VHH binders against Fructose-bisphosphate aldolase 1 (cfxA). Designs and how they scored, part 24

Target 1, 359 residues: Fructose-bisphosphate aldolase 1 (cfxA), of Cereibacter sphaeroides (Rhodobacter sphaeroides) (p27995)
Amino acid sequence: MALITLRQLLDHAAERLQGYGVPAFNINNMEQGLAILAAARACDAPVIASRGARSYAGDIMLRHIVEALAEMYPQIPICLHQDHGNNEATCLSAIRHGFTSVMMDGSLQADMKTVASYDYNVDITRRVTDAAHWVGASVEGELGVLGSLEKGEAEAEDGSGAEGKLDHSQMLTDPDQAVEFVQATRVDALAIAMGTSHGAYKFSRKPDGEILAMRVIEEIHARLPATHLVMHGSSSVAARLQDLINAHGADMPQTYGVPVEEIERGIRHGVRKVNIDTDCRMALTGQFRKVAMESPKEFDARKFMIPAMKEMEALVRDRFERFGTAGNASKITVIPMDDMAKRYASGALDPAVATAKAA
Key: E = the ipSAE of ESMFold2; O = the ipSAE of OpenDDE; V2 = 0.75 times the mean of E and O plus 0.25 times the DockQ between their complexes.

## First folded at step 9 (VHH; framework vhh_rezetamig_d1)

Design e3 (from d5 with G106D; at its last look DockQ between E and O 0.67; V2 from the best seeds 0.00; counts 0 for: pae E 7.7 > 2)
Fold by OpenDDE, look of step 9:
Structure e3 (fold): chain B 359 residues (1-359), chain A 121 residues (1-121)
Amino acid sequence: as target 1 above (359 residues)
Amino acid sequence: QLQLQESGPGLVKPSETLSLTCTVSGGSISSRSYYWGWIRQPPGKGLEWIGHIYHSGSTYYNPSLENRVTISVDTSKNQFSLKLSSVTAADTAVYYCARSPDYWEDYFDYRGQGTLVTVSS
């Protein structure tokens, strides 16, 4: 089965009577892939397989993992997505290695540390979008800088994160600017900055509208009703997972993630992609610790991985169900990238010009 | 206010199938936020999770009971049901239907009053 593009998948998600969100899970190894696809098969869900850090397994290995998964689960559409590309070369390299979707994160300069200007972001994102669309690959852009509104700082994830003190205006996507950005770049999806950050320590308390600005999503959706919005750093960091980890030799401070209810709210307002990594990490490592503690003589890695995979699978399945992703894999016929390229060339996939609804 | 109410026979013969229905009021089982499940408490023992179901029909069962348990959902009636086959005296318990905001078996935020089911010849 051919891999599906992000654009096709998110179009499908948006066009359903009840729109749904698709979680984008990071895949770094075989076990994560197996857990995700097992969950996908169990609930008939399409998959976004996301690569963050390039340095762990590399593009070749990840490609082959996903190809193997696609062969094992031919009924499941899989989008292979490059997360947080830093420049044209990175994005095009991903496409060359079989990625059907790439994120050009122009919110930061190529060093992935320095906040970029709007013009920089538009220019580099547009270049990537043009090139990707020529071959039918999808492009996600990012407007605004991910970071904690409480701290005024970003959390680095896999080498990506703004350094220094950030102003709230930098960490919240401007809705009007979002309209201009989408029109100028023609991205297929737009990552929104609204107070989420990468990692487990997103919030110091249960988030409210002051530190998780879901209103930004709603305002952008009102202006860009046809644009697929993306929530980054949207692990929920459930108390149960914290307890699992801490009960078995860890010392994680109490923390809070994005409530699932808020994600659901986002999905009702145009969010179609939800990035989740920390929750999966916690599920895996929680079970690692549990096995290590309860079976101190165990040395077979498989005995650790089996329960870890099971925990991750359960989590992934939950997200498929709660985001409405479940039940949709069988409804999708994958469009080849060459055909997607033709659609782009025809203008059929150009962003719709929407008039900003007076707030 | 959310209410869950168990209904079904309080007496079942050995080897027969235990059948219970949970009627939910004050909330919809079609919510994406919750699972709907069954737990039981045998006399003198702790609570045991049986399983739960999502409104889509996705089920999760206790592995120890998986081969005997069937949970179903009727969204039109705002109900879900439990069937436990091949019952023995060990299945005598107070059975509760419950709601869970978590996919895992060990947490429920609402629970019915419970109904005693006795397995006896």
Scores: ipSAE 0.529, ipTM 0.797, lowest interface PAE 1.0, mean pLDDT 93
Fold by ESMFold2, look of step 9:
Structure e3 (fold): chain B 359 residues (1-359), chain A 121 residues (1-121)
Amino acid sequence: as target 1 above (359 residues)
Amino acid sequence: QLQLQESGPGLVKPSETLSLTCTVSGGSISSRSYYWGWIRQPPGKGLEWIGHIYHSGSTYYNPSLENRVTISVDTSKNQFSLKLSSVTAADTAVYYCARSPDYWEDYFDYRGQGTLVTVSS
């Protein structure tokens, strides 16, 4: 039926006995949407469908794609999320067009390249949160700037993200500041900077807890146990995907992504949303290239896209299984946005901060 | 060292169910990093992927076999199994159990020695 809000979905993920994570997949076309929902049906998994910072499909098209998917798969809750919003107008426009969740990325100024001050971030994020919550929509914020801790620099993806050298304090979220930020802004979810980077060229070696600063997640969760954490730049960039693409006409430099086991560690410590885009794009492109090389006379786009969709579907199923998302769609009854608005108004969804033990 | 060992009957009558078990030693089948699968090689032919299972019970099957195949896992015994129903002479093959770090249909990094299963009246 109705689209699920991010807040309801992530609350469900956190309130299960073991807790689980929900992959958030960018959807740019019908084929990605069909692959993701076929996987979700097979796994009984709820879905976060994301619009990226660049407007490839745009809000209107994506809303209608997702509504069509919801009609085809009425048993699967779908959260329609706008990622990396650059200002209030972007976020509120998405809500007006039917998005149930938005991200206000106040870690950057509106150009999505210039690092913003903390005060700017708090101010713009609070204004989006205030507006969104009155109508029941969820808000994700970001504190800190994504960038490779290994290299001391950031790389933009899809037109979003700082580029060039960053200092250490810009690339890691300060746990004390995270508490202040969540209290001031009332975000439903917080994207944290922990050493991940956007793009397909993430790391020069296989990352571990030292490179990824996984302790940041654990420290923030200890202070904010009820705040849902978000990992950005979290595609694994599996060697098989690189091999698939390179075997079929590409020459991609070797690189490493975030190992799935490190994502699972994050989920055990309060990560509830995990952004996955690069893996899906590589899976699609790899199978498309394979058909092109093996069937050089083929001209029908569907003959390229059907295998690409199957590869993406298999990848998405893997993420639903490993993140613990599988098996949960049938356990969810979607709360309409009007009722979510009542929950926000009651104070039931206000931020909670871990308190020191009494003496 | 990780070791995979197939076990089960080497002779199966037509129309019956082929049943094999893979016992895993030197590693845990409950690993979140790996899929556990079955492949086979008919006489004089190449390898054919049958399917994979994740420790949660989630399965991926070769579409050509999916109506006849069941793969299951028993984490308490560190084992997984194959059942292939309604067999014919075409199902005669060497069957291997395998580990894969990925869900891909033809990708594996360890496999057992293989066991010949003959389907014959």
Scores: ipSAE 0.025, ipTM 0.527, lowest interface PAE 7.7, mean pLDDT 85
ESMFold2 (binder alone), look of step 9: mean pLDDT 86; pTM 0.878

Design e4 (from d6 with S33D; at its last look DockQ between E and O 0.63; V2 from the best seeds 0.00; counts 0 for: pae E 9.4 > 2)
Fold by ESMFold2, look of step 9:
Structure e4 (fold): chain B 359 residues (1-359), chain A 121 residues (1-121)
Amino acid sequence: as target 1 above (359 residues)
Amino acid sequence: QLQLQESGPGLVKPSETLSLTCTVSGGSISSRDYYWGWIRQPPGKGLEWIGHIYYSGSTYYNPSLENRVTISVDTSKNQFSLKLSSVTAADTAVYYCARSPDYFEDYFDYRGQGTLVTVSS
């Protein structure tokens, strides 16, 4: 079974009469993969299977897990994506291991902590896109630095992200720079900084569009209507999920994530990929903890993991429904990477910028 | 003002199918923000979640009941329904329809007044 590239998948998402978004789920083990694909089959939804910045299974194991999932679910297009690549070698190594999509995070230097200059970001990202497109792989870039506008501070989790105080210009993508960046680098997708952070602790109060700087999405889309935008740090962190975990032995402070309605607003304005990891990990942990509390004599790991997988499946199904992803897997015919490479070489996939034409 | 009203037979014979309908007024069942569910309370016991449905037809069921339960939605009538097959006296309960703002089984923000269904020969 051929894996789908991110470019093909997001082009499909954008071309429907009502555009849709695709959640990108991190896979840390076999159980997450099984839960995600069970949900995808139930919803007829294509999948982005993501390796996060802090790899748990490693590229080799993840490639084989996804290959097994593709064999078990041949009707479901699967994009294998490497997130937050720190340099060229990381991105090219992932492609060599069969990833159909990579992210070059040139907004940070290779240490994944030091904010990089715009020129550095353009240069390293362009080098990755040149190489990836020769073989048909997709590239996501990032412009801006992840941080909380509410706190004015960068946040990092699992070794990815700046630390310390940031000004607002570092935490919000400039739309004029976004146009220049896409033209210079030819990225297939662009992650934008809009005031979100990684991790379970995103906001001290319920966020709204101004806190998330949703205007950034709208402004960039007006200039780049065909460029696929990516939301990072966008797990909803639903209160009920936090309550589930805390009712069963955890002590996590109440926080707010991005309301699903605001994610859907982003999708209406050009967001096509939405990164989700924290909610999935909390769903697994919550049900695992529930079994532990309700069945204190149970010792068989499968008895903990089966309910955890069911909770994750339910969450993943919800996201496929709300983002409009559901119902689209059967409408896709996967284009092999060799054919994608020919499309890049012909110029058919070159960036486009909206003109200032009005009625 | 949102209102949920249960309707259906109050008596069901053992081994038959319990069938209830919930009529939603003062709001739309087609909302992408809500799940529509069924909860029951057997005599002298706490509330038990049965399942819920998204307007698209996607269903989530209590694992202890999933082999016997079917929930469906009719968006044209602004209604959703419950069928519980092969009932026994243990299925005697007050049945409530409910709305939930999330996919979690243990949350709801509105429920009906409830209807007693008795399973007896």
Scores: ipSAE 0.011, ipTM 0.490, lowest interface PAE 9.4, mean pLDDT 84
Fold by OpenDDE, look of step 9:
Structure e4 (fold): chain B 359 residues (1-359), chain A 121 residues (1-121)
Amino acid sequence: as target 1 above (359 residues)
Amino acid sequence: QLQLQESGPGLVKPSETLSLTCTVSGGSISSRDYYWGWIRQPPGKGLEWIGHIYYSGSTYYNPSLENRVTISVDTSKNQFSLKLSSVTAADTAVYYCARSPDYFEDYFDYRGQGTLVTVSS
């Protein structure tokens, strides 16, 4: 079964009577892939498999893992997505290695540390979008800088994160600017900055509208109703997972993530992709620790991984269900990338120009 | 106001199957926001999570009970049910049906009054 593009998948998600969101789970190894696809099969859910850090398994290994998964689960559409590409070469390399979707993160310069100008972001994102669309690959852009509104700082994950103090204006996507950005770049999806950050330590308290600006999503959706919005750093970091980890030899400070209810709110307002990594990490490592503590004589890695995968699978399944992803895999017929390229070339997938209501 | 009510036999013989039904009123189980589950409290012991179900039919079970537990949902009746097979005296407990906004085992925002089920020959 051919891998599905992000654009096709998110179009499908948006076109349903009850629009749904698709979680994008990071995949770094075989076990994560198996857990995700087991959940997908159980829930009849399409999958976004997202690569974050290049350095762990490498592009070749990840590609082959996903290819193996696709062969094992031919009924499940899988989108192989490159997360936070830093330049044209990175994005095109991903496409060369079978990625059907790439994110050009032009919110930062190529070093993934320095905040980029708007013009820089538009230019580099447009270049990537043009190139990707020529071959039918999808492109996610990012406007605004991910970071904590409380701290005025970004957290670095997998080498990506703004350094230094950030202004709130930098950490919140401007809705009007979003319109211009989408029109100029023609991205297939837009990552929104609204106070989320990568990692487990997103918030110091249960988030409210002051530190998680869901209103930004709503405002952007009102202006760009046809644009697929993406929530990054949207693990919920549930107390139960924290407790699981801490009860078994860890000392994680109490922290808060994005409430599932808020994610659902986002989905009702045009969010179609939800990035989740930390929750999966916590599920895996929590069970690792549990096995290590409860079975101190165990040395077979499989005995650790089996319960870890099970926990991750349960989490993934929950997200498929809660986000409305479940039940949709069987409804999708994957469009080959070559055909997607034709659609792009025809202009059929161009962003809808919001006719400025003549005030 | 949301109400959950357990129903079923209060006495079950060893090796038989415990069957309970939860009737939900004042709200629909066909909600994306909640799980519907069962917990129990044996005499003199703490609460134990049994499992829960999503309106779609997706189930989550306590691993310790997974092989004996079946939870089902009937959206048309706004009910969900518990079956626990091969019961022993250890299964004697007050059983509660509950609602959870989280898939995790230990968080419930609504709970029934509970029903005592005694396993006795």
Scores: ipSAE 0.327, ipTM 0.700, lowest interface PAE 2.1, mean pLDDT 93
ESMFold2 (binder alone), look of step 9: mean pLDDT 86; pTM 0.880

Design e5 (from d6 with G57D; at its last look DockQ between E and O 0.47; V2 from the best seeds 0.00; counts 0 for: pae E 9.2 > 2)
Fold by ESMFold2, look of step 9:
Structure e5 (fold): chain B 359 residues (1-359), chain A 121 residues (1-121)
Amino acid sequence: as target 1 above (359 residues)
Amino acid sequence: QLQLQESGPGLVKPSETLSLTCTVSGGSISSRSYYWGWIRQPPGKGLEWIGHIYYSDSTYYNPSLENRVTISVDTSKNQFSLKLSSVTAADTAVYYCARSPDYFEDYFDYRGQGTLVTVSS
């Protein structure tokens, strides 16, 4: 079965009368993949399976894991996405190994720690999109740096992220610059800075109101309705999951993620891809720890992993339901990558800029 | 102020189907923010989660009961319901309807006062 490109999937999400969001789940092993696809089948939901920067499985293993999942679940469109690529070689290697989508994170230099200039970001991202589009692969770019609006400080996702203090202007994406960036680079999707963080330690206090810079999302979407916005650092970090892992031997500080209602509001205003990793890892780890503590004589790894996979599956189902992803897999006919390449070459997928401003 | 009220027969014969309805007032069950569920407490035992439903009909059930349980929602009446088939004396319990901010089986922010259902004969 052919894998779906990110561009086709997010176009489908945007073209519904009420647009939906697609959670992008990091996969590091078979167990995560099985949990995600079991949830997708239960919800009739298309899947974005992501390789994060810290993935120990690598491109080859993940391609074959996803290939097996596509065989097991032939009615579920799967997009295989490489996240936070640090240079052209990383992105092109993923495409060579069968990824249908890559992210070139030119907001940082190749060390994935040093904030890059706008010109650097444009140049390296354009080079990746030129190469990827020739073969039909989708490209996500990033404009802005992740950081906490509360602390004015940079933060990391899966080992990738700036360090130190940020200017307020670096923490929120400028809509005018976003339009220029998309026109210059031709990215299919754009990660923007809207006040979120990637790690398990997102906020020092419970957020109590609108915590996303929603006017940034609305302005950019109004100007670029065909460019799909991406949320990074979007895990909700549910209190129940923190309680689960801490009750069973962990010592993680209390923190607060992005409330799911805020994510849903972002989706209503143009967010189409929502990166989720922390919640899934906490679900797996929490149930694993629970079995280990409650059954201290258990030695069979399957007795630990099966409950962990079920907890992750339940979380993934919840996100498919809340983001409006559920029910859409059966409405999609995958366009092969070669045909996507023809669409890029024809100009049909070129960036579009709307002339009307958001009211 | 949110209120949940259980209703249904308090006595059910073995092998028949237990049916309960929860009426929600002071809030909407079509909210995208909440799951609506059922829990029970058998005599002398702790609380046992039965299942939850999202307003879109997506359901989560306790594996020990999943072959006998159906939870459904009626958004036009702002109600959700429980059917438990093939009951035995072991199903005698106080049944509560509840709201949860997520899918977790033991994380409820509101519940009803409960209704005793006795399986007898």
Scores: ipSAE 0.012, ipTM 0.516, lowest interface PAE 9.2, mean pLDDT 85
Fold by OpenDDE, look of step 9:
Structure e5 (fold): chain B 359 residues (1-359), chain A 121 residues (1-121)
Amino acid sequence: as target 1 above (359 residues)
Amino acid sequence: QLQLQESGPGLVKPSETLSLTCTVSGGSISSRSYYWGWIRQPPGKGLEWIGHIYYSDSTYYNPSLENRVTISVDTSKNQFSLKLSSVTAADTAVYYCARSPDYFEDYFDYRGQGTLVTVSS
């Protein structure tokens, strides 16, 4: 069964009367996949299955998990996406293993720790984009460095995160530079740095415009209305989930994530992909802890996973509904990657000439 | 101003079904911006999330209660309801209907005054 490319899916999301966003959920195991697809089926939503770190299950296992899911849910378009690729080899390896979309994170050097120059980012992203497009795979680029505006630091996630102190100018995508970047690289989607970070500890307080710069998204969208924007680190870190975890043996400090209403705001301004991982982690582990505490004699892993999956499913479904993803799976006819390659070759998918709106 | 008001019997027998209705005024339950749900507080215990409904048919339930809980909406009356089957003394609590703008079951911008439901023979 053919998997859908990121470009096709996000084009669809953008072309609807009311544009919608697609959450990208990390999949590391079978149970997460099942939870996501159960939710997708329940509300007729397309899926972005995202892989971050390669070290947990590996490309082969993840591919086969997603292939199994595709077979089980043939009516659901699934985009298999490689998150935060660090170099050409990583991205192309993903494509070789059946990924229909890859992110080349050129905001960092190949070590995924050192902030890269703009020229480095453009060059490596362009190379990946060219290669990917030859075979019809989609490419997400990243401009700016993800990190906390409060701390001036990035949080590492699955080995990816800038080290050291960061300037705000590094952590906010420049809208004018974004125009140049998209034109130069021809990425299919652009990850925006605007104050989000990976992990649960994104903000020390309910975020406002000073620490979550949604204006950056709006400004970029004004300049690049046809470019699909991506919000990273956009778990909301629900208080309920915090309480669930802490009530059952954990001691995580009070924290704040990206409010759902702000994500919706982003979606109204060109955001078409929303990365969510922490919320899913919290849903799973919260229920793990609950079962462990309330059923101390339980030793069957399935008895832990069943409620965990259910909690994650509920969260996933909620996001499908809130982001407008729900109801769209049935409207999509998947275009084979070979055909996508032809579209790229023809220039039909090239970035539109952006007219910079005078700030 | 948005107002939520619980209504239903204050006494339910064991094994029966607890039924409550929330009447919403000053706003529409058909909005895509909000979740409409139920929470309860047993005597001497903290608040417990029961579940909520989104838009019209998307229900989310506490896994611990999922098999016994049904939440439904009547848009014509601007009401939503709770059914909790097979009640026991453990289900004795003050029940609140509430609205939430997010998946935060514990974050409510509006809540009813609450109604005590006692499960007793």
Scores: ipSAE 0.069, ipTM 0.596, lowest interface PAE 2.7, mean pLDDT 92
ESMFold2 (binder alone), look of step 9: mean pLDDT 84; pTM 0.861

Design e6 (from d6 with S100E; at its last look DockQ between E and O 0.01; V2 from the best seeds 0.00; counts 0 for: pae E 19.4 > 2, placed apart)
Fold by ESMFold2, look of step 9:
Formats: C-alpha cells, sequence, structure tokens
Structure e6 (fold): chain B 359 residues (1-359), chain A 121 residues (1-121)
C-alpha cells in the first residue's frame, strides 16, 4: 500500500469547495498509531503521521509501524512525515527510509537553537526541495520571524496584592518575504509565524483571536494559493487535559495554548496542516495516571494503555471533525511517488503567485 | 536565567568511555515539567539526540546509541551526566546538554554552549 505525499494530501484539502485542514499527529509508539487510525477510520479521515526531532522509536520502527497501520486500514491514506529536519542529510535519510514528506527547518541553524539568516534558510531549503522533488517527496519549509515573546507575572509583597500582566509584541511573517521564499525554495508547504511560538514558549494568558494574524494568513494564502500553510505550536493545551493530569499526580504549571477556534479560523483563511503533539501526550498520560490512581492493584500495562488510547482516540476524532478532515479519506486516490516526481519535473507543481485580491 | 554548562575531557581514546557532566544553575534539576537531555553534532552533520533523563532517574535513549549510553542524575549537585562507551572516531562531535519541556514536542528551551569531544589516539 502506497503512502500519500503531503503535497497530494494538502492539494486535496485546498481543492474542496470548502477547504479543510489536516492535523499532523506525532507517532512515537504503536498505541498512538492505533488510536490515530481508529479515529481516522471512524471519521473517514486521511492521516499525517509525523516523526519529530526526538528519536524514540527510530525511523525503521516507525516506518514499520506505519506500514502495519496501512495494512490494517487500507482505506485510509497515510502521509509519513519527518518533522523539524535540521539539515539536508537528515531529510534525505528520512526519504531513504520511506518517508513521503520531510520538513527542512532552515529558520534555525543545524543546532536547532541558533536563529538562521534568511539566506541560509533559502539555501538549505532549496537544496532539500531539489533532491526531494526528484523522487516525488514533499517538502515543508519554515519562514519564522522571531519577535519578542515574553512571559511574566508580578505580585507585590507590600500588601496591595497588585498583579502584573504580560507585555508582549507579536511578530508575524512578512507576506512579501513569504512569496520570495516560496519562489526561491519551491516548498510544497510553509510554516509561518502567526502570533504563536515555534515552540519557544506559550503565552501566560489565553491569547486573543485577533484579526492581525488572520490578515497575514489571508494575504499569504491569496498570493500563494498553491503553497499550503502550516501551523506549528498549535496544541490547545486544553484545561481539561491539564486538570486530568494534575488531578492524578502531576504538577504541570498553568499554561495556555492556541484555542481550537483560532485554529479553525486559520484553516478558513488558508492553513492546511496543523501540528498536534502536546494535547495527545497529555491525553495519554493523563488517562494512564487516572487508572494508576483509581486502580492501585492493577499491574497489567494493557489496562493502563487501553483507556489512554481511548482518550487519545477521542481527541483525534474531535480534531478530524473540527478541522473538516472527516469524510475525505474515501475521496482520495493515492498518487505514487514516481508519478509525483513526474509532476514536479513537468513544472505542474511549481509555485504559483497570484495578484492579491482587493481588500 | 537558567544556565547549563558542560564539563569533561575534550579528548578520549578509541574504545574508552566518553564522560560529560552538565551543571544546572539558575533553576532546579528536580522538576516535574522537564527532561534533561544530551545532544551532539558531529563535524559537518546535523544534531543527533542522544537521550534524556527525568529527575527521578527514568531514562529514554536514542535507539541507535542505547547499548552504549548511560545518562544519570545527581539532584544533590544539580547535575546530570552522560557516559558513552566504546567510542570511535564517529563519536567525535560537539556535545550539548539541554532542557526539554515535557509538554512540547521536539523543543529544547535551554542549551549549553557545547563542548567538543575528539576521539583520537
Amino acid sequence: as target 1 above (359 residues)
Amino acid sequence: QLQLQESGPGLVKPSETLSLTCTVSGGSISSRSYYWGWIRQPPGKGLEWIGHIYYSGSTYYNPSLENRVTISVDTSKNQFSLKLSSVTAADTAVYYCAREPDYFEDYFDYRGQGTLVTVSS
């Protein structure tokens, strides 16, 4: 069973009369894979299965987990995606292991900490796209613009009880630079800065769903309709999940993520891929902890993991429904990588730049 | 502000054990919200995650290295350490210690300056 490329999947998402988003879920083990695919079958939803930078199962095991899932769920298109590649060798190694999609994160240097220059990002990302497209694999790039993201609260000890609020500025991706970047690199998908961190920190309070980020998303999408936008740092960090974990032996600090409603707004404005990991991990571990606390005599690992998988399945199902992904798996016929390579070679998948619509 | 500092020998002979210590200052290693990790960058190559440890002693290792790696923690000294056995020239790299928030995937929010370890006769 052939795996779908990210490009084909996101093209399908964009070509519907009402565009939809596709959640990308990190898979680190069999249990996560089973929960995701059970939800996908229930929703008739295509799947992006992601490998993050952290090597837990490794490429070989993850590829075989995904192949087993594809065999168990032959009706569900699965894209195997390597996230946060730190250089071209990492990306090409993933393709060698059967990944149909890779991300080159050139917004950071290879150390994954040092902010890279725009020219560095263009150069390394173009090198990856050139190689990946020869074999039909998709490439996601990142054009991050780092701004001041501050977190802080203050309380006075003098008896007034004063509480400080965070001051912050938001840095958003420049639409002109996004167009230039896509033309120079030919990425199939672009992660952009939309007022959420690329994984640096969360805001200390619930973020407002303000028009500023949506204007930038809409402008980029209007100018680059064939390049699909990606939201990173998109876990909602739902209060229910934090409460579940903390009620059962954890001590997680109060944190707010991106409200799901804001993710849905991003999808309506052109976001096609939404990365989700923290919520899934919280659902699994929270339910695992609940079983441990409520059933102190239980020792069979399956009795912990089955309820944890059900909690994750419910979360995944909610995202497939809310992002509009549900109902689309049966409408897709997977294009093999060799045929995608021919499409890239013909120029049919070259970046398209459109004149912005009147505002 | 939290700071991480690597220490240890910069030269290790083949077949011996590479040993590094990370000293954490400006924060406590005993945290329920963080893992403490080691990463490395061989010359001309990308970053490679080696593994991490929770302050309780629970470890997770890169499967490609797991048979040679030991990570340990000493909460009384606010330190964690790396031992990599049976080294070869392929283990020459800049080694970094790092903090990983457990609720965000694929992110190191603090990292040391790095220390070059060369494996040579």
Scores: ipSAE 0.000, ipTM 0.127, lowest interface PAE 19.4, mean pLDDT 79
Fold by OpenDDE, look of step 9:
Structure e6 (fold): chain B 359 residues (1-359), chain A 121 residues (1-121)
Amino acid sequence: as target 1 above (359 residues)
Amino acid sequence: QLQLQESGPGLVKPSETLSLTCTVSGGSISSRSYYWGWIRQPPGKGLEWIGHIYYSGSTYYNPSLENRVTISVDTSKNQFSLKLSSVTAADTAVYYCAREPDYFEDYFDYRGQGTLVTVSS
């Protein structure tokens, strides 16, 4: 099976009687890929395999991992997605290496540290979108800066994160501006800033509307009902996983992530892509620690990876089920990128003119 | 030792629903490492995968049969079941329940003895 584009997958998610969300899981190695696809097969779910850290495995290795997975699981649509591209070259390089989707994160300058102007964001995102669409690849844009509303700062992950103090206005996507942004750039999906941040330490308390602004999603959805919204930094950082890790030699401070029920709320309001990385990391490393502690003589890496993969698989499966992703892989016939390119060229996939609804 | 055993009627009328149950013994169905599947072999034909279920209830079906297939699991009884609706003569086959590791596609490490189900008026 050919790899699926983000646009096609999210269109499918949106068009179902009951719209669903698709988790985007980071994939850095074979074991993560196997865990994800095992879960996907188990519950008939399409997959977004997202690359965050380019430097870890590299484009070639990751491509081949995903190609292998696609061969192993031909019934599962897989979207290979480049997360947080910093410039045109990065995005186009990803496309050249078989990525069917790229994120141009124009919320930051190319250094992925400096907050960019709106005009910068529009211009660079539009350029990437135009180029990507010529070959049928999908583009995710980002408006607003990811960061903690509590701290007024962002947390860097995989080299991406604003430095310095941030104003709340920078960390919350403006709904009206979102309309303009989508129209100007023609992105296929829009990442929303609403108080989420990367990493495990998203919130210092159980989040409420003051620190997790789900209302922003709702307001944007009202104005852009046809636009696929993306939640970043949306690991839930479950207490169970914290306990697993801490019970086996770690010392993680108590922390809180995005409640799954809030993600579900987002999905009901136009969220179609949900980025999850930290939860998977915690699942893996929790089991690493457990094996290390309980089997101190074990030296075969496979003996660590097997339980780690199973833990991650269980997590992934849960998210597929909770987000409504489960049961949809078999419903999708992948459209080749060349055909997607034709659809873009025809204007069929252009953003719809939407009337803003009162928030 | 893990054992799987199919049970159900061997004769089904056209348009009716084929129903089979697999009873698992010697191990728990509530395993995170395996799927529990159904396969069939029509006379003179190769083995066909029908679908499988995870202990949590998540299912995946053969696309060719998806609209007619329902697989369910009862962890309390250590059983899982197959329903195939609107059967025709083409559904005549030996049906097997099987345990399916998730690391090998179309691989079954344990399988029942099989039960013949004939669709006939």
Scores: ipSAE 0.000, ipTM 0.231, lowest interface PAE 15.9, mean pLDDT 91
ESMFold2 (binder alone), look of step 9: mean pLDDT 87; pTM 0.887

